VHH binders against Shikimate dehydrogenase (NADP(+)) (aroE). Designs and how they scored, part 13

Target 1, 275 residues: Shikimate dehydrogenase (NADP(+)) (aroE), of Thermodesulfovibrio yellowstonii (b5yj55)
Amino acid sequence: MITGKTKIIGIFGDPIEHTLSPLIHNEAFSYLGLDYCYVAFNVKKDKLKEAVEAIRALNIRGVNITVPHKETVIQYIDELSDEVKNIGAVNTILNNEGILKGFNTDVNGFILSLKDEGISMKNKNFLILGAGGAAKAIVYGILKEGGKVYIYNRTPSNALAIKEKFKKFGFIEIVEMDKSVTEKIDVIVNATSLGLKKDDPMPLNPELIKPEHVYCDIVYPETPLMREAERIGCKVVGGIGMLLWQAAFAFKIWTEVEAPIEIMKKTLNKLLTKD
Short names: E, the ipSAE of ESMFold2; O, the ipSAE of OpenDDE; V2, 0.75 times the mean of E and O plus 0.25 times the DockQ between their complexes.

## First folded at step 5 (VHH)

Design s60 (from c09, 18 letters changed; framework vhh_7xy4_2)
Fold by ESMFold2-Fast, scan of step 5:
Structure s60 (fold): chain B 275 residues (1-275), chain A 121 residues (1-121)
Amino acid sequence: as target 1 above (275 residues)
Amino acid sequence: QLQLVESGGGLVQPGGSLRLSCAASGFTFSSYEMAWVRQPHGKGLEYIATISGSGGSTYYSDSVKGRFTISRDNAKNTLYLQMNSLKPEDTAMYYCARDKYYYGSGSFDYKGQGTQVTVSS
């Protein structure tokens, strides 16, 4: 029941219609008896400043930020976490008595998605496919945990930009896509959007994947390459874990209460089951 | 069935220009990354240029950077290669290819008959 006492949490993006975040968070609030309501707001590029000021004006507890606002929103925020300063993107804002603080929960979301599956990152070799916003968060997370990064991107200048940005945090090397590229790799990570559409090409030739590899994909619920990696005998980690854990961290930032992981997982499973 | 048909090759003098075309059919053209590859007589295949499905991202081999431009018209299901400042070393059979994977080894999911480019003084 929504009343005059209910605290509002939102998400700003464009388009926003297909976001799963309201269903995940509202079920968690209901389960814990927390008087919060999570709502989605379609915010056009030219209205972002006004939307951010509305967080203060309407006394909104906090918001998630998604495409295309994650970088542009930074200029309107009072304080930034270290992750945001290092990555250059915000996905979570907390309103603390009118002071807006920006966070990026995708970093720890990725880290926990692997740890939850029993995958250690320290001293492991990661092959990262892609050089977009997700790749930046993933690279930063791996280096923070003591992992080694090998990055491939079709546009080499984008991979070089990531290397220059993150080389101070640990080992990062740009690789060429050849027949030997995966031989020294422990974990292969698809950080591209390939696999989201039915006709998308696979992000990697399956012949380069061996049973000893761990295959990780940020795309969900399941991609053709995830199925192929499973057939080969790999341990496979899909994008659902990252979606779950970034939401869990945002939940704790806003509520100061541990997220009900079990309930969030159950809700995601129901939302992704097609009847 | 998927089909790629290359055209636009020919004989040109050093410093000249040619525009190659590739007509695609039998698949959702805008969903696939496309490539131009070449093979000089008696040599191996060389990756010349690639372009993302939307056309927003391109890649060029060092041998052609600044001289060649890859582009696509998704409404016409056509891939192009604009070749400027041609050199004798650019002489090769040029092929249109559909990337089977994101990019890399084994990228030749489909390959047409090719179009011959000869740069001769």
Scores: ipSAE 0.000, ipTM 0.169, lowest interface PAE 15.8, mean pLDDT 85

Design s61 (framework vhh_8h63_2)
Fold by ESMFold2-Fast, scan of step 5:
Structure s61 (fold): chain B 275 residues (1-275), chain A 120 residues (1-120)
Amino acid sequence: as target 1 above (275 residues)
Amino acid sequence: ELQLVESGGGLVQAGGSLTVSCAASGFTFSSYEMGWSRQAPGKERELVAGITSGGSTYYADTVKGRFTISRDNAKNTLYLQMNSLKPEDTAMYYCARGKYYYGSGRFDYWGQGTQVTVSG
């Protein structure tokens, strides 16, 4: 039951309709008897400043930040974690008595999503599609684990900006999108939002995918390209794992209590089996 | 419903110029690679020019230096500016939508076309 005592957690994004975060967090709050409520807010790009100020005005405990706001939001936050200072993207804000603190739980979320599936990152070649907030966290995580990054983005200047920012942490190169782009790749990662809408094109031509590749997608629950990669014979890692682990870390930031991982997993399983 | 509607075709003298346009609707235009293909009677359809969602362009050797492809994402419109037209440019010109976000030169939908006839 939501009362006048309930603390509010939110998520700001656009689009936001398909987000599973409210169901995951609210079930976890219920399971642990924590008086919190998680709510989704569709926030257009031109309203982000007002939405962030509403965190203070409404005394909201904290929020997740997702596409397309992860980079733009930084200018409105008072304090940033060292990880955020390095990557330039925020996915989690904590309101500590009117002081907004920014964190990025996508880094460890991505790392643990791969490790949970038995995928080692050290000395592996990753092709990263995209150059947004999620891509920055993913690239940083891969480089920290000793992986090698090949990046492609439709706007080449965005890929170049990522290379210049992260080259000090490890191997990163920009690639051309041609018939051979995946030949030396071990893991393909879609770090774009393509696949969230029914009318979205596939992020990559399936003819470039071979059974030896691991295909990863940050989009959940399942995309057409994930289905095609599985049909080709790839090991597929969907966005559900990253969603789970980034949520677990964010949960602890807001509540100071360890997330009930098994309850979060059970909730996600129910959502995936709905008609 | 997905629609590509071409306009601007017509009869033009050799050495002249013409701009054809394509109004797109029913999909997120800015996310797609777009292109122009053409087909003359008795010939296979050929890709003339393409433009990626990021604005990078490429052209068939037959038209390079004479044709310019451009897009206006605010208006959901694709353009092909054709200069120094030759009789061999006579064809039905089709607007095309790319099949994949990343992946060059693959298209899955074409408009009904606009006829360009170059006399001379």
Scores: ipSAE 0.000, ipTM 0.257, lowest interface PAE 12.2, mean pLDDT 87

Design s62 (framework vhh_8h63_2)
Fold by ESMFold2-Fast, scan of step 5:
Structure s62 (fold): chain B 275 residues (1-275), chain A 120 residues (1-120)
Amino acid sequence: as target 1 above (275 residues)
Amino acid sequence: ELQLVESGGGLVQAGGSLTVSCAASGFTFSSYEMGWSRQAPGKERELVAGIYSGGSTYYADTVKGRFTISRDNAKNTLYLQMNSLKPEDTAMYYCARGKYYYGSRYFDYWGQGTQVTVSG
């Protein structure tokens, strides 16, 4: 039951209609008996400043930030975590008595999504496809864990910007797409949005994938390239794990209570196996 | 030296009850989330219950309504009360210390386990 005492948490994005975050968080609140409600808000680019000020005006406890606002929102936030300062993207805001604090839970969300599947990062070679906000968080996380990054992006200047920003944290190199590029790779990560739409091209030629590779995709629930990687015999890690773990860290930031991980997993599993 | 020592496991008939306990030492027990995981032969380890430093609890759907996790911070002890036991609850039960930042399934230390066998 929502009452005058219920604390509001939201998510700002565009489009927002199909986000799974309200289902994950509201089930967790219900399970733990926490008087919170998680609501999705479609926020257009030209209304982001007003939406952020509404966090203070409406006394909203905090919000998730998703596409296309993760970088633009930084200018409207009072305090930033070290992770945000390093990567330049926010996915979580906490309202602490009118002071807005920005965090990025995608970094640890990605790290734990791989660790939960038994995949270590130290001294492993990662091929990262993409150079957007998600790619920045993923690259930072891999370097932080002692992994090595090889990055490819269709727009080379975006890959170069990531290399220049993150080279101080560890090994990062820009690669060209050829048949030999994947020979030294342990883990392939699709950090692009390719696979969300039925007619999207695959982010990588499946002929470059071998059974010994681990294939990781930030897109969920399942992409054509994830299915091809499974057919080839790869260990496949989908975007659901990253969604789960970034939500768990955000939950802790807003509530100061540990997230019920197995309940969140069960909720996601039910949503993905129904229909 | 950090230690987690489980006890209280054993053989029990279906429908019965059993309590397992975990004695913690070498760290500030009251400051940590604690949990119980189990692993049955041929299966992956499953987190069944957790308790936050503040006392709030959570449970896997498989045990919800039947199991109760609790802690005694004065005694540095964690408990799992298991009621209405089923043959499928047969497993090695592990005590775990948790953190939200790092660790397998966000737990960074486990005990050696205590065996629970439910006959039917």
Scores: ipSAE 0.000, ipTM 0.121, lowest interface PAE 18.7, mean pLDDT 86

Design s63 (from c09, 19 letters changed; framework vhh_etentamig_d1)
Fold by ESMFold2-Fast, scan of step 5:
Structure s63 (fold): chain B 275 residues (1-275), chain A 121 residues (1-121)
Amino acid sequence: as target 1 above (275 residues)
Amino acid sequence: EVQLLESGGGLVQPGGSLRLSCAASGFTFSRYEMSWVRQAPGKGPEWVSSISGSGGSTYYADSVKGRFTISRDNSKNTLYLQMNSLRAEDTAVYYCARGKYYYGSGRFDYRGQGTLVTVSS
């Protein structure tokens, strides 16, 4: 039951209508008897500053930040975690008595999503497609775990910016998209938004994928390239795992209570099976 | 070629137990999350349980939690479902499926032929 005593958690993004975050967090609150409510807010680029100030004004406990605000929101936050300072992107804000603190739970969310699938990162070769906020968190996480990064982006200057920023943390090289680009790769990661819209092109030519590759996609629930990778015989890791684990870490930041992982997973399964 | 072969189904009385097995071949078994999905007569498929590639994480539907245990032996490429305290409503064809818990019933990339479990007095 939502009452005048219920504490609010939100998510800011655009578009936001189809986010699964309210469903998994609200079920977790209900299961644990926590008097919280998670709400989605569509926030346009020109209204982000006002939305962030509303966190203080409305006494909102905290918010998730998603596309397109993860980088631009930083200027409106009082304190930043070390990973945010290194990555330059925020996905979680905590309101601690009017002081806004920014975090990035995508890093550990990505790491745990692969580890839960039995995929180790140390000394493995990763091909990263994309150079946005998600790509920065993923690259940082891989390098932190001792993995090697090969990055491709349609706009080469964006890939160069990532290499310059993260080369101090480990092995990162820019690649050209040719017939041999995947030959030395262990894991292919789509860190672009390609696959969210029906008419989106595939982020990689399926002919470059072999059965021995692991294919990972941050988009959920399924993309055309995920389906092609499965047809080819790859191990495929979708974006649902990253969604789950980043949510679990954010939950703990806001509530100071461990997330009920089993309840969150069960909720996602029901939403995706429509049983 | 990916193959999943279920076994262990049969007739059992309410309150009884059965252990289902699924022999997998044609892929690196330890790299894939595996699931059990069931379909009762006249109903759509229902996800029952999933286990991560390493075996470190397990997930269960509310209807079976505390009664069923999913496990795997990666050295033998075999998935198991230990079913205890069986009820008439557990009567269904049980399918071994390859895929993450989020693929859900009817959306897994590979399913076996199924094994029938009948719980009747």
Scores: ipSAE 0.000, ipTM 0.131, lowest interface PAE 18.5, mean pLDDT 85

Design s64 (from c09, 22 letters changed; framework vhh_etentamig_d1; at its last look DockQ between E and O 0.02; V2 from the best seeds 0.00; counts 0 for: pae O 11.6 > 2, placed apart)
Fold by OpenDDE, look of step 6:
Structure s64 (fold): chain B 275 residues (1-275), chain A 121 residues (1-121)
Amino acid sequence: as target 1 above (275 residues)
Amino acid sequence: EVQLLESGGGLVQPGGSLRLSCAASGFTFSSYEMSWVRQAPGKGPEWVSEISGSGGSTYYADSVKGRFTISRDNSKNTLYLQMNSLRAEDTAVYYCARDKYYYGSRSFDYRGQGTLVTVSS
């Protein structure tokens, strides 16, 4: 029950109506008996500054940041975590008595999504498809864990930007897509948004995927390429894991309580199976 | 309506300098990351540099790193590119572009008409 003592947690995005975060977090709050309420705010780019100011004004405990605000919001944050400083994106804001702290839980979210599936990153070769915001977090996570990154993007200049940004953290090279590109690869990661739309092209030719590859996708619940990888016999890690763990980390940041992972997982699965 | 207008291009000798400007209007300038992109004759577009909304973070392509400096004045809604030690291979039309973020990719939703930079002896 919402009372005058209930603390508010929010999410800023545009569009935002489709987000599952309110359902996941509110279920977790309810399960643990925590007096929080998670709500979604549609925030236009032109209103981002005012929205951040509102966090202070309204004494909102914390806010998730999603597309398109993850990078632009940094300029309005007082303190940034190391991962934010390195990747240039915030997905979690904590309001501590008017001081806003920025975190990025996508990095650890991705790391744990693989770890949870028994996949280590150290000394493995990763093929990263895409060079957008999600790719930055993923690439940084891989490099931090001692993996090697081979990055491909249809727009080579975007891949170059990623390489320039992260080459100081470890091995990262730009690759061209050909028959040999996957020969030395251990893990393939779709870090694009391809698969969200019905007619999206596959970010990788399935013929280049081998049974010994691990395939990871950030899109949930599944993508055509994910299905092909499964058919081929790959170990597959879907985007649900990253979604779950990034939420769990954010939950901990705000409440200082360990997230109920199993409950959140169950809730998420129920929501995604209804589609 | 979003508008981006580049200026400052021209003919310059190798080793010379130019300063490009981009006047932005029709949106909250400080809320957007901005980039410079160039296109040389017969080549595809090449990303040159990016700057965060506040100007606190800057990024450069290897080809221009140490020679070019991106900056912005949010009070004037203007983006700048200081180009030093210019080379023949820097010859291109330079575009000011507004960055658009998507979950899986970065793109430009608006760009200007461009300004021509010619580096020749």
Scores: ipSAE 0.000, ipTM 0.233, lowest interface PAE 11.6, mean pLDDT 91
Fold by ESMFold2-Fast, scan of step 5:
Structure s64 (fold): chain B 275 residues (1-275), chain A 121 residues (1-121)
Amino acid sequence: as target 1 above (275 residues)
Amino acid sequence: EVQLLESGGGLVQPGGSLRLSCAASGFTFSSYEMSWVRQAPGKGPEWVSEISGSGGSTYYADSVKGRFTISRDNSKNTLYLQMNSLRAEDTAVYYCARDKYYYGSRSFDYRGQGTLVTVSS
């Protein structure tokens, strides 16, 4: 029952209609008897400032931030976690008495999504495709776990910016996209938004993928390239795991209570099974 | 249905210029790398140039580097090739091509009908 006492949590993004976050968070609140309600808000690029101010004006407890706002939102936030200062992207905001604090739960979300699948990061070679907000969080997480990063982005200056920012944390190199680029790679990560729209091109030529590779994709629920990687014989880690674990950390930031991971997983599994 | 339609070819003197256009329809144009490929009489196809979906990155074959400029207008779903300092060796049918993958080797899933460029005095 939603009352005058119910605390509101939201998500800002564009597009937003197909987000799974309201379903997993609201089920978790219901399970734990927490008087919160999670709501999706479609926020256009030119309305982000007004939407952030509405967090204070409407006394919203906090919000998730997703594409395309993760970097742009930083300028409107009062305090930033160390991860955000290092990465330059926010996915979670907490409203503490009108003071907005920004966090990035994608870092630990990515790390735990791989660990949950039995994938060790230490001394493993990762090929990262993309140089946006998600890529920054992923690169930072891999380097913190002792992994080695090879990054490719079509705009080389964006890859160079990531290398310069994160080289102090570990091994990171920019690579050329050629027929041998994946030969030394253990894990391939699509950190682009490709696969989110039905008519998107595949993020990577499947000819470059071998059965010994692990293929990881931040897009969910399932992309054409994930299906192709499975056909090739790869272990595939989809974006659902990262979605689950980043949500669990955000849940704790807003509620100060541990997320019911098993309930969140059960909810996601039900959403992904066909009738 | 994916459709690519080239235009702008014709007869030009050596040292002259031509601008080719390719009108794209049936897909989200801005999401795909686009290429120009040419085929000279009696020869196999030769990749000429490529442009990223955003237009922020461009690539050229050594044979045309410094003479040709690839560009795109995503608001009009149109790809361009500005050809300067044309040589007899540039005589070919020029094809607009859609890259099959965002990252990887040059692979095309769709190609237009082509437009003939003849460089002759």
Scores: ipSAE 0.200, ipTM 0.606, lowest interface PAE 4.2, mean pLDDT 90
Fold by ESMFold2, look of step 6:
Structure s64 (fold): chain B 275 residues (1-275), chain A 121 residues (1-121)
Amino acid sequence: as target 1 above (275 residues)
Amino acid sequence: EVQLLESGGGLVQPGGSLRLSCAASGFTFSSYEMSWVRQAPGKGPEWVSEISGSGGSTYYADSVKGRFTISRDNSKNTLYLQMNSLRAEDTAVYYCARDKYYYGSRSFDYRGQGTLVTVSS
């Protein structure tokens, strides 16, 4: 039941109509008996300032931020977490009595998705495919956990920008896509959108993947390379864990209550696979 | 190997009804959200409706809300679109499509060949 006392959480993005977040969070609120409601707002780029001002004006408790606003929204936020300052992207805003605080739960979302699968990161060698916004969060998380990053991107200048931005946090090296690229690698991460479209090239030649590798892909529910890694015998981690854990951390930020992770996981599995 | 085969299109009068089907094969159907997308002559594609893998959640474009109903039968690997109160502007080739996601962005990796719906007096 929605009343005048119900706290409002939103998500800003464009397009936003197909987001899974309202279903995940609303089921979690209902399960815990929390008087919150999560709604999606389609926010065009040229309306972002007004939308952020509305958070204060309407006493909205907080919002998620997704594409294309994660970087540009920062100029409208009063306080930034350390990870936001280092990455330059926000996915979560808390309205604390009119003071807007920005967070990035994608970092911990990725970290926990691997830890939940029993994959430790310290001193492990990660091959990161891609240099976009997802890659930034993933690279930062790996370095802060003491992992080592080897990054490849088809546009070398974008990989160089990431190396220069993050080298102060740990080991990061740019690599070429050759037959030796995976020889010292423990974990391979597809941080690109490759596998999202029918005729996308594979982000890595499957011949370079060995059973001892862990293969991670942030595309979901499946990609051709995920299926090849499974056939080869790898431990495979799909994108659903990162989505789940980033949502759980945002939930804690807004409500100060631990997220009911098993309920959120059940809801997400129903939405993407089957219950 | 992914195959999507639409059927059930045809000529129908304004105000009429039509039910579209999409037979899916080559993948675990219940693991995927599915969409209907339409393309009117001379226009770009327009998303119409989406249904979760289990069938428990449905979404509609504003232009069709209250008139169209998406459903699926996972035991038959079939997606459906019940179209009621049809209007001339609903005339289009209708495609079923398989949804994928990257970092919050939705895309379609496969579409069928389409089935033509013509709404005319």
Scores: ipSAE 0.080, ipTM 0.551, lowest interface PAE 5.6, mean pLDDT 89
ESMFold2 (binder alone), look of step 6: mean pLDDT 85; pTM 0.852

## First folded at step 8 (VHH; framework vhh_7uia_1)

Design t1 (from s23 with S52D G53S; at its last look DockQ between E and O 0.02; V2 from the best seeds 0.00; counts 0 for: pae E 20.1 > 2, off the site)
Fold by OpenDDE, look of step 8:
Structure t1 (fold): chain B 275 residues (1-275), chain A 121 residues (1-121)
Amino acid sequence: as target 1 above (275 residues)
Amino acid sequence: QLQLVETGGGLVKPGGSLRLSCVVSGFTFSSYEMAWVRQAPGKELEWVSSIDSSGGSTRYEDSVKGRFTISTDNAKNTLYLQMSSLKPEDTAVYYCARGKYYYGSGRFDYWGQGTQVTVSS
C-alpha cells in the first residue's frame, strides 16, 4: 500500500504507455516487501529538462530512461558511470540526495542474458545488425568481454560511426551483406527495432543463418527472424533476457537489494504469454 | 564511408509529381543494381523500381509502371525516381537501395535513410 513514506521510481519515455517496467518492478517490490512504487511518465522531448529537475524537486529515488531520451538526458546528469561515458546513453538514473547519477544497465543486461544461456563472448565473432542505441550498448558489451564485432547496418554511415566510436575497445569491422557474411560468425545479434511491427522486414536473410549459429534478438517476445533461426536449428536467445537483466541491475541500483530474478521472470512470462 | 542519401520527398496532391534523388558515395553504380523501395505505414517493404547501370535496363512494379521513371546520372553518382500521376497509395517512405542478391530478404544490402512522400488532397 502506498503511504507517505513510499519511495517513487519512474520511467521517462515517449511513447511510454506500453512499457512493462512498472509491472515488473512493482511486482518485485511487492514480493520483497519494499516500500517503492514504480510509475511511468510520458515525457516529451521539450520537457526532458524539466522532468529531470522534477526528480530532484520531488525527491524521486530513481528513473529509468527509455527512447528517445537515453542520449539527450546525459547533459542533465551530475555523475556518469563508465558505461555511460563510453556508450553515451543513460537508461537508469539514481537520485542520491539531489545528486543524479547515470547508469546504463543495458550493457550488463545483454552480457548476462548471454551468460545466462551459457554463451561465452570471449574470442567469438559477433555479427551485429543495427547501429542504433541498443547496438552501442551491445557492441560495447561484446568488446568488453573480449568478443569480436562485425557490424552491419542498412545505413552504412551509422555503422561507421559505431566503428569509430568503439574501435578503441577491441576488434570491430564493418561488413557488407553478402552470401559469405555469416561464414565466420558465431553469434548473430539483431540490434535493430525490426520485428516490433508486424510487417517489418527481416534484418537478415534467413538463408544466411546456419544451424551452428547462435541467434540473439533484442526484440521481445518473438520476431520472424527468431522463428526462422529456431526452424533452422539455431540456439536462440530472445530479447526477454536482456529486458530482465537490465531491469534487475536497475532495481539493485535503486534499492541496494538484489532483484528477485525468478519472480521477475515469472512476471514477464505471464505478461508476454497473455498477449 | 559508403553512404546513400535520399532527398526530394514531400507533400503533393493526387496527380502531382515528385522527383526523388539518391546521392551515392563510397561506391559506383556500375557494379550494382540500384533500386527504389518504399514502405507505407503498417505495410511491408515494397520494391518499386530497379535499374541496371551497366545496361541501363529498368524494371518497375506493376502499380507504378507508366508513372514512375528510374534513372541515373553517373557523373553525379545519383539515382533518381521521377514520380508522376501520384496517388494516395503511393504515400510511403522511399528508400534507395543497392542490390546485390536475387529477390528474397537479401536482395538489397545498403540503404539510405529514406525520404517521406505523402500524397494527399
Scores: ipSAE 0.006, ipTM 0.226, lowest interface PAE 10.4, mean pLDDT 91
Fold by ESMFold2, look of step 8:
Structure t1 (fold): chain B 275 residues (1-275), chain A 121 residues (1-121)
Amino acid sequence: as target 1 above (275 residues)
Amino acid sequence: QLQLVETGGGLVKPGGSLRLSCVVSGFTFSSYEMAWVRQAPGKELEWVSSIDSSGGSTRYEDSVKGRFTISTDNAKNTLYLQMSSLKPEDTAVYYCARGKYYYGSGRFDYWGQGTQVTVSS
């Protein structure tokens, strides 16, 4: 039941119609008896400034930010968390009595998705495929946890930019895609959107994956490379965990209450199963 | 009002062919993932095939790959399933369904009433 007391949480993106976030968060609010409502807003890029000012004007408690606004929204935010300053992207805004603070919960979302699956990062060698915004959050998280990063991108200049940006946080080196690229690797991470569409190229030749590897993918529900890694015998971590944990951290930021993880997992399972 | 209406089912012998149609109204057809889902007698729903909003990307369950072809005709707002080399195991009610979310969501929010396909001698 929505009343005049209900606190509003939003999400800004374009397109936004198919986001899973409203269902996940609204079920969590209902379960905990929190008087919050999560609503999706389709926000065009040329209307982003007005939409952010509306957060103040309408006393909206906070918003998630998704594509294409994660970087450009920063110019309209009053305060930034350390993660945002280091990564250059925001996925979560808190409105604290008119002061907007930006956060990035994708970093901790990735970290927790691995820890929840029993995968330690300290002193492990990670092969990161990709050099976009998701790769930045993942690289930052791995380095902060004491892991070692080996990054590949089809456009080498983009990998160099990430190395230069993040080398102050730990070990990061650029690798070439050859038959030996995975020989020293413990964990392989697809940090690209490749595999979301049926005809996408493989981000890595499956012949380079061995059963002792851990294969991680940010995409959900599945990719061709996830299926191949499963066939090979790897431990596979799909993108559902990162989605869950980034939402849980944002929930805590807005409500100051621990997210009901098991309820959110059930909601995700229902939303992601085929009928 | 949103409607999904399936036609083209019937009785066919093993090895035969059928073409299912789903006429859609009430929404922009090309903006959604569209799918065929089937239910054999006494069994749970089973996903058969999907086509994404681009109209070019298709997915099939393993048992129908190479035998079934999903396609669309945007001018007629119609989804098709061309079925060939039919087996008794393909006997089911076939439903047209609209994807709940964009690209690969795996969830469906609107369903037709279904059309019966029976493969028997």
Scores: ipSAE 0.000, ipTM 0.104, lowest interface PAE 20.1, mean pLDDT 86
ESMFold2 (binder alone), look of step 8: mean pLDDT 81; pTM 0.836

